# VHH binders against LysM domain-containing GPI-anchored protein 2 (LYM2), part 3

Target 1, 295 residues: LysM domain-containing GPI-anchored protein 2 (LYM2), of Arabidopsis thaliana (Mouse-ear cress) (o23006)
Amino acid sequence: QMTGNFNCSGSTSTCQSLVGYSSKNATTLRNIQTLFAVKNLRSILGANNLPLNTSRDQRVNPNQVVRVPIHCSCSNGTGVSNRDIEYTIKKDDILSFVATEIFGGLVTYEKISEVNKIPDPNKIEIGQKFWIPLPCSCDKLNGEDVVHYAHVVKLGSSLGEIAAQFGTDNTTLAQLNGIIGDSQLLADKPLDVPLKACSSSVRKDSLDAPLLLSNNSYVFTANNCVKCTCDALKNWTLSCQSSSEIKPSNWQTCPPFSQCDGALLNASCRQPRDCVYAGYSNQTIFTTASPACPD

## First folded at step 4 (VHH)

Design q48 (from a6 with Y52W G55D; framework vhh_7zox_3)
Fold by ESMFold2-Fast, scan of step 4:
Structure q48 (fold): chain B 295 residues (1-295), chain A 119 residues (1-119)
Amino acid sequence: as target 1 above (295 residues)
Amino acid sequence: DVQLVESGGGLVQPGGSLRLSCVASGFTFSNYWMGWVRQAPGKGLEWVSDIWSGDSTGYADSVKGRFAISRDNAKNTLYLQMNRLKPEDTAVYYCAKGRDYYLSPYDYAGQGTQVTVSS
């Protein structure tokens, strides 16, 4: 491809990733949730920093970009979305229409045909379901965890413009995507954009590890007992709090946060360190001392 | 069947201009990336330019600032305005139909139109 390679060959073989979706026609969050097989609307709300009480029937204007979380898997050097994202063929559909109009250019019909082993892409039948392999990656960038975002390039964009929009640089985008410069950046094609993640205290053995959030987003974790928010204005530090806004899953009630060692909290700081979320298990919610002194 | 019919080529002096046209049929023209590829004598195919909409265009570095691609979806017609032509632009120019958003340098129909830039 002339744009994003979406290389995915690092030590992390699965992760959460993001795609930027827009429709040429007005739609709703409900329709987007269904199209991308997102189990909880909250995942879409969090990725777009929308109020928790936002209606699933909230209208999305033509060409308005909605960030959609997807589950990414790396295989043979590239990342693709899991098998949950599928499209059921309707009367008069052709695969190119599905790729460019239904999925907003996030995928090509050749890729749909390839992964579904379609012998003849012109002989598709009404009611057939095809896996839609959306581009993604789980790779670290220069040793740092990032949230990969499949950005569909806007008309007239440049690498420098996109880099500035997402807080990176044009050489990073060019190298990550295997392109030399703006001449290979074609509108309406996906580009792999690495979004900086907020620093997290989540343990490697936590059920939600690694917990990576990009700026201006939130997620509910620990069976909905903990809400985590990422805000660049708070020194790119993940902020996690106990929450009762959503009914717990798996647990009848939320377990309390584990007690932090008072001596550890007072170590090398004028004020006690914050006791912060460090992940969860089937039985408990972990905490640890914040690595930074409060002020 | 996809059919692309190119026209507008000819002999021109260095510094001159030509406007190429491509009339398309056999597919929903507005749903596809369209572009131009060229083949100079004894050389392989070279991508020149492509377009999705009037504002969404790409150009090879060799022609950037000199060529302008455009389309008229109501007429199923693709255009290439070529200005400040150079001897190096001498080639057969082919109208290309993309796959979705992606152009293939080999995905074209018709015989092309010859552009010769004399010294």
Scores: ipSAE 0.000, ipTM 0.105, lowest interface PAE 17.8, mean pLDDT 83

Design q49 (from a6 with N31D G54E; framework vhh_7zox_3)
Fold by ESMFold2-Fast, scan of step 4:
Structure q49 (fold): chain B 295 residues (1-295), chain A 119 residues (1-119)
Amino acid sequence: as target 1 above (295 residues)
Amino acid sequence: DVQLVESGGGLVQPGGSLRLSCVASGFTFSDYWMGWVRQAPGKGLEWVSDIYSEGSTGYADSVKGRFAISRDNAKNTLYLQMNRLKPEDTAVYYCAKGRDYYLSPYDYAGQGTQVTVSS
């Protein structure tokens, strides 16, 4: 049984979400990327604020948590990862082993059995492929955008300890997960943790909307022409800059940032507002005046 | 036992330079990204700069073009070269280490070094 509800019923029906993955044995970023069907290693590097030239073969220590971005979809009130994440049964595998050891407790064997319509979970064959439905959500929390993070609860953890660890509070965490006390925390099962997202000016009609990043992460967007970073120490404001670190995809060259209206930059502030990234289309990178007045 | 020991702070006039150092111990320095954060009098913590094991760097807009972060993995030492110092740079500067559990965020294990820019 899952520890958290992972309710997903808001206006945003698809999004990027995060899971916290750890292995009991040493592994590599390559193995993790393959296991979660992450198309671009850069997505994992950005979620963990690792250098762009970090090797796919970089070792990950036993029990070290790697944040893995997943594509989330809301269906029937609950969020679940897309069907790209699948596991091929190997010799001596049983579904409980796949759930607890291969996927680190992020899913239960009952849930794998349910979504794959397996009549008898003890009757699986080598070579069978099963969808792995990882928990997620796209819902706002108290009207604020958050990045939902599936945190695997460690034995002996308390709600207060987890809340403090992730910069939230006991009441918020308990209410989001439908939990009243620590006795309802299940070790080695996922808990829905809302990570505060940096404030973004990305338009709803942008190809990268919604662009939500948690603290100490980055993403390359606009076909690799723009790098966005989130850092709590920078007032939780998404910082997006033109980048030449990675060659453009789909575009031969990066289009220039559109010019901000000088009147918008000077509106209602003592100093001109910053011209900030506002998303992109097939031909254009959009900009707008920052909603906050500069210091 | 993670230990970060900052040094190199002091009093300088506007336009002057200082070089901060941070000696790290208790972990494999080359496996972690490192950074500098500062706290000005009466203000909160501000991120200044970071550097990855291979040398890729980031800077706050307020210091870009004036400060240079570097590291010596063989000596387990992080540096911050501060040029064209302004009164606004007056702060306690802390050496920060990335956390093993998360791969990030920073963990401020150092005691800090005071930088005062005044005539």
Scores: ipSAE 0.000, ipTM 0.150, lowest interface PAE 11.9, mean pLDDT 84

Design q5 (from a6 with Y101N; framework vhh_7zox_3)
Fold by ESMFold2-Fast, scan of step 4:
Structure q5 (fold): chain B 295 residues (1-295), chain A 119 residues (1-119)
Amino acid sequence: as target 1 above (295 residues)
Amino acid sequence: DVQLVESGGGLVQPGGSLRLSCVASGFTFSNYWMGWVRQAPGKGLEWVSDIYSGGSTGYADSVKGRFAISRDNAKNTLYLQMNRLKPEDTAVYYCAKGRDNYLSPYDYAGQGTQVTVSS
């Protein structure tokens, strides 16, 4: 049994989502990256607003929460992580230990057993690999873009405390998760928390669309040629700049930002609009006029 | 201005003990994780021990069971009690401040204090 519904109706068939991971024992970013099959450590660094030069061997204290990006797919009304996240059974492992201790309560042993069609969960073998179906969602909330965050409920938490922690409200959180009140919050079980995403001008046909970032996070996009940051203090507007901090991938060198139409920048505003990042293709980095006037 | 001032180093024979101190100023000491790192002559920097604002401690395998880290938040002071010292412990010991109380690199280190373990 899980606290949240994690409804995923498929306005997007796939997306990037977040889970909040903590361990009862001290660990490292390296161990977390490996456990969640995160290809690029920078994805974890960006989700936690950590410096680019943060070591893989950086210590993570017991019970410290690390936000881990996962690939989410909507299927049959719910969202689950893709098959890249799998666990190889080790000596003395049982599925409940894998769920509660290794994956920090983000999944139940019943769910692991179900999706892997395990005939007898008491007859698992060392070396056997199981898909770990972490909860997620790609759904918009009331028509606006959000980053879904699987939050593991702490003992003694209330909906109001969690809502305040993540900048939402009690009724929204309760309705999203299909619960009535605090009595239905289960400690050490995941809750679907909608994190507000910064507004972006990324085109629907961009290779990084939709580009959704929660507050105090960053991402490198356009083959590492563009750094985007989300900061609530900048009116929840995604800030993207050309970057040379990381070597380009797939491209020999970064293509220049496409020039904005000067006439478009002067349209409909007292002062010219900013020329902002609008996504990328395999050949070009797109720009467009900011949707908001600078005045 | 962040300032970290180490003291308590010296010459000691194998099997001896030393207590290092680090007086911190320029930041709210109790809110930050703190640590000790060392550098032996001609070698790279090695992490020794840390202590988080919540009191959780960590130790390098080479010193576990021999060293004890502690802090006095009222005095803005970090300590390292070093017992059963070995020649391999000879190094300059630096007090280090974490950037914050979470996953962060050390963003400041003091001048260092020399520890020499020899017969």
Scores: ipSAE 0.000, ipTM 0.115, lowest interface PAE 14.8, mean pLDDT 84

Design q51 (from a6 with G35H Y106F; framework vhh_7zox_3)
Fold by ESMFold2-Fast, scan of step 4:
Structure q51 (fold): chain B 295 residues (1-295), chain A 119 residues (1-119)
Amino acid sequence: as target 1 above (295 residues)
Amino acid sequence: DVQLVESGGGLVQPGGSLRLSCVASGFTFSNYWMHWVRQAPGKGLEWVSDIYSGGSTGYADSVKGRFAISRDNAKNTLYLQMNRLKPEDTAVYYCAKGRDYYLSPFDYAGQGTQVTVSS
């Protein structure tokens, strides 16, 4: 029996990835935010398309899946979450309980022991803090950017059912995870699911590059001056607009967003293209002409 | 020391009602998730209901619409109102203190109270 590989060896070495978290007991968004060291609750709200004013004390029912954004880093051919996600050992804790119950099967106790160089995993002490290395990837799929989602497989699931649920196919899931068929699919273990990302015009030198959003999600970027949404019903095109919903973080006021550089007009098009968000720097919000002219 | 003391169980006919109580001590009751779990003869523990410190509640499908969990933080007391009881509700009912982020239904459980539903 095999688990998913979470290969991460492409040109993009760091990115935002997603994990699907569920608890056997009810919890709150505040508890999930703390558990995964998510700096801004808005990141969780955006990943789950929840209203911006959703309370931190919003209930999450038992077995309800919440998508949690994590910071992914590629090393030695695999992707893992950064060192910000840690767990402090409590009375009667054992590493297998931390892996299976606290982190919902997103990590194994063997992996926790390995990365923390624990001399004897049966001798842990109350108050010890351990890094929790969650699986992730930043790799492109067949040359296209995707959002990698660590899906914990439910008992009785098939590759075909999971593929249909997430809008991919059996062959893609099997190849990405290094498995041949359903017999190698392990319940309560993470599977690397590639979520289609909305097409983006964000420059590779932008501070938010690569800006990848899966269907039915949003983010605030450019120091909270720009809100971007991904909706498959809008031709899988990232929709970014100026926003005043949140106070700018590093800027006193938001720079203008509506004007393109004149040099971006395409000579092959008779009609002007839309001006779209192309990223930001410490001083500027970039815009560019929309990427496609109809053939 | 943490203590949970259940009461209110007994023998009741199908369709009847019972209210269980659990008096807690040794911890700041208002800050914790509280749970009701049950164990029928020869079976494992089954989670029944929970209530968050802020009042949000959850129920197992088998009891939804019939049972109501509540708490009185001033009295350190947890309640389970059981209506339209069925023979399959026969079990020892345990009050359990939740653990912070933990998925296990209890950090500590009481001695339990027996509920028998029979004619």
Scores: ipSAE 0.000, ipTM 0.187, lowest interface PAE 16.1, mean pLDDT 83

Design q7 (from a6 with Y101T Y102F; framework vhh_7zox_3)
Fold by ESMFold2-Fast, scan of step 4:
Structure q7 (fold): chain B 295 residues (1-295), chain A 119 residues (1-119)
Amino acid sequence: as target 1 above (295 residues)
Amino acid sequence: DVQLVESGGGLVQPGGSLRLSCVASGFTFSNYWMGWVRQAPGKGLEWVSDIYSGGSTGYADSVKGRFAISRDNAKNTLYLQMNRLKPEDTAVYYCAKGRDTFLSPYDYAGQGTQVTVSS
């Protein structure tokens, strides 16, 4: 039985989501990256606001939570991770151990058995590969885009404590997860926590739309030509800048930012508006006039 | 030098069928998940379907049971079989190469192919 429902039923059927992973044993970012089939270590570094030069061999202490970005798909009313996240059975593994110890309680052995159509979950063989369906959601919350975070509930937690930890409220958490009180919180099971996203000017037709970042995270976008950072202390506004920290992908060199409309830049402000990042195509980096006037 | 070239779009009546193709080059096609995204006039990008390197598939609820995604790794080609088309399926359809970033799941899209479902 799971704590949260992870309902997923919107007009957008896929998104990037987060899971909070911890291990009872010391591990490394390399091991976590491999476990979750994350191709680019930078996406883990950005989700945890770690320095760009952090080694993949960086040690992660027992019970230290690492935020891992996953690709989420809505299907049949719930969200699940992509099928690239799989586990190869090793000597003495049992599915409950894989669920609770290897994947930190983010999934149940019953769910692994169900999606892999395992006839007898007690008769698994060394070398078998099973898809690991991690919980997620892409749904908007009260009309706002959020980053859904699968939080593994710690023993002794309350809805109020979790809400305070993540900047939400008790009623929102209870409604989102289909629970009526603390008695229905199950330790070591995932809870759907909506993380507020920074507001962005990214166009809906951008290749990185929707660009949703939670507080204290960064991402490289536009083929590594643009770095975007989300910081609650900057009025929850996404901050994107041209970057040369990472070698461009796909492009030989980063194209210049496209020209903003000068009329919009001077509209209804005492000073010209800034041009801000508005997304990218396979040929162009877009800009638009900031929705806010400069101070 | 990543290239994705879509084809197979056109005008079709409601209830009709179309098969889209996407020829990929410039990367090891078999190592990446691939997908289809679409953009209707005046609207944002909407995910339609994806297929992972191992062959498992996902579909948007709006197209489930009507569309089928497939791939031919020997030909570096992605397909979308579209059945029982509706006017709401009218859009430019883009082939997209998968990625593992915090962002949108796709790091490159082709030029697109227009699908119009009308009389």
Scores: ipSAE 0.000, ipTM 0.219, lowest interface PAE 12.6, mean pLDDT 84

Design q9 (from a6 with Y101S S104E; framework vhh_7zox_3)
Fold by ESMFold2-Fast, scan of step 4:
Structure q9 (fold): chain B 295 residues (1-295), chain A 119 residues (1-119)
Amino acid sequence: as target 1 above (295 residues)
Amino acid sequence: DVQLVESGGGLVQPGGSLRLSCVASGFTFSNYWMGWVRQAPGKGLEWVSDIYSGGSTGYADSVKGRFAISRDNAKNTLYLQMNRLKPEDTAVYYCAKGRDSYLEPYDYAGQGTQVTVSS
């Protein structure tokens, strides 16, 4: 039995997922951003809780893990990264090297060969471009939305150690990956790790729905007009506020947050409820009453 | 054609020092980050240190605090100052050119220089 099954139900399901990337050689955020076709450096900065002014030329040490957001698509029962992530073959490259060294073990050469319909994986040519199908999932876990994280297993790891590292449990990891114990953990192969997401008030009809963030991360949404952060120490509640740190995209100026219904704000609490971010459209930033009464 | 010529290796006692040099040709040296990788007898390649075109440096944990990488862009030369050498540092040291601004690993074009740390 293998790790990293990354089961994903529904041929139309899409989401944002995470992979844990490390290189045996030093690199930069620029190189990682380009390698994974990440359109906006801020997505990498947010996934790693790095300051907004972090240079794209920021050094990444050998074996340092960087969380990289990827666009996930479910098809025929499995989740894979979209076709934006591709690699151009260079002199002396072989597919196993691309899989293990360039992409840090997040994919196998067999999977690269399969999705690109390569007749002979030992006969590739300089300049050929291949889709790199990184593992991911959009599936709920026990009815709850999670951020799926492709973790490359280190030699000597146990399910208990990985579970403790990521705030889950042995049973959940084993069931999700279709394994029954530590003997089936494969070093240098990806394991599907479900990261708890902060609770969100984002509406289903919002352009950023579902907005799922794991602990110690942030995202700019609503055309850069809203910054959302996830912090387990703040009761796993998504914290979103208006931001002027970044110029809005598509909008010339950020629209004001919509007004919450006063009846909802004052419903069944000694103090008015907070008015919290509930998503956005092409013209409007939505708000709604917080589901919890203030203290 | 890229050419890298390493020199400065030799036999040294534990605790000693050596300075390695690498003369580069066939490319615009100042545009690339450069590094040192090593191969101990019977083992695979291990990254040792690198330096970006702007001078920012990085080191493997095994050599941090003991080795210092530097470059002279006017002379197309890369250096590695190795201090407090240990028997575990015994290896062939290769000068490595940064391959592509988009991708790692390094492009190794040199013959290497032998460093032996023994009493």
Scores: ipSAE 0.000, ipTM 0.115, lowest interface PAE 17.2, mean pLDDT 83

Design r7 (from r1 with S50D; framework vhh_brivekimig_d4)
Fold by ESMFold2-Fast, scan of step 4:
Structure r7 (fold): chain B 295 residues (1-295), chain A 120 residues (1-120)
Amino acid sequence: as target 1 above (295 residues)
Amino acid sequence: EVQLVESGGGVVQPGGSLRLSCAASGFTFSNYWMSWVRQAPGKGPEWVSDIYSGGSSTLYADSVKGRFTISRDNSKNTLYLQMNSLRPEDTALYYCAKGRDYYLSPYDYSSQGTLVTVSS
């Protein structure tokens, strides 16, 4: 049983989503990166706004929450993490322990059993590998882009407390999760929390579309040639700049940003608009005129 | 309001030692991890060391392991960094930072910092 429905039926069938992970025992970013099959430590660093020089051996305290980016896919009306996240059964493991202790309550043993077509969940063997289907969504909320965050509810929490913590409201949380009130919040179960995303000029045909970042996070995109940050204090506008902090992938050198049309930069504003990142292809980094007028 | 006041920086020759202090107020110091972060001229912030709220567990960046020692005195709300065998590469503004125990997140820095210059 899960608190949230994690409905995923909109026009976007795949996206990046977030889960809030905590362990009852001390761990490291290395262990979390491995557990969630995150290819680049930078993805975890960006999701938590940590410095790029943060060691993979950085200690994570018991019950300390780490935001972990996951690849989300919508299927049969719900969102679930890609098959990259799998767990190999160890001595004395049982599926409920894997769900509640290893994956911090982000998944139920019933769901692990279901997606792996396990005939009898009490008959698992050391060395068996099972897909771990973490909850997620790619759906827009009231027509706006959001980053869906699977929040594991703490004992004694209220909808109002969670809403205030994440900058949303009680009715939005209740409706999104298909619950009526606080009495239906299940401790140690995931709740679908919509995090407001910074507004982006990234084109729908871009290789990084949709590029959705929640407040106080960053990402490297365009083969590590562009760093994008989301900061609510910058009017929730995605800020992307060329970067040399990370070596380019796939490209020998970073291509320059394409030039914006000067006429579009001067249109409908008292001052010229900024030329902003609009995505990338295998050959080019796109730009466009910012939709917002400068200060 | 979280207030962190760093002190103890100065100019020192290579191989020398300095002890940095951070006086903390505006929060329950003993409940939080504390960190030292540095910013070298023209560079971004670099994490140096973390210490558990109770003081018994410490972490260090590879560049400072064996040379620097982080410690705290919860009765005095004070964080320390003992820096030995200083190198020119250690030249930086050093910031005391309050960690967040609930979320793994960016540190709360003092805007002042304390300057450590290792030269000549």
Scores: ipSAE 0.015, ipTM 0.382, lowest interface PAE 7.0, mean pLDDT 85

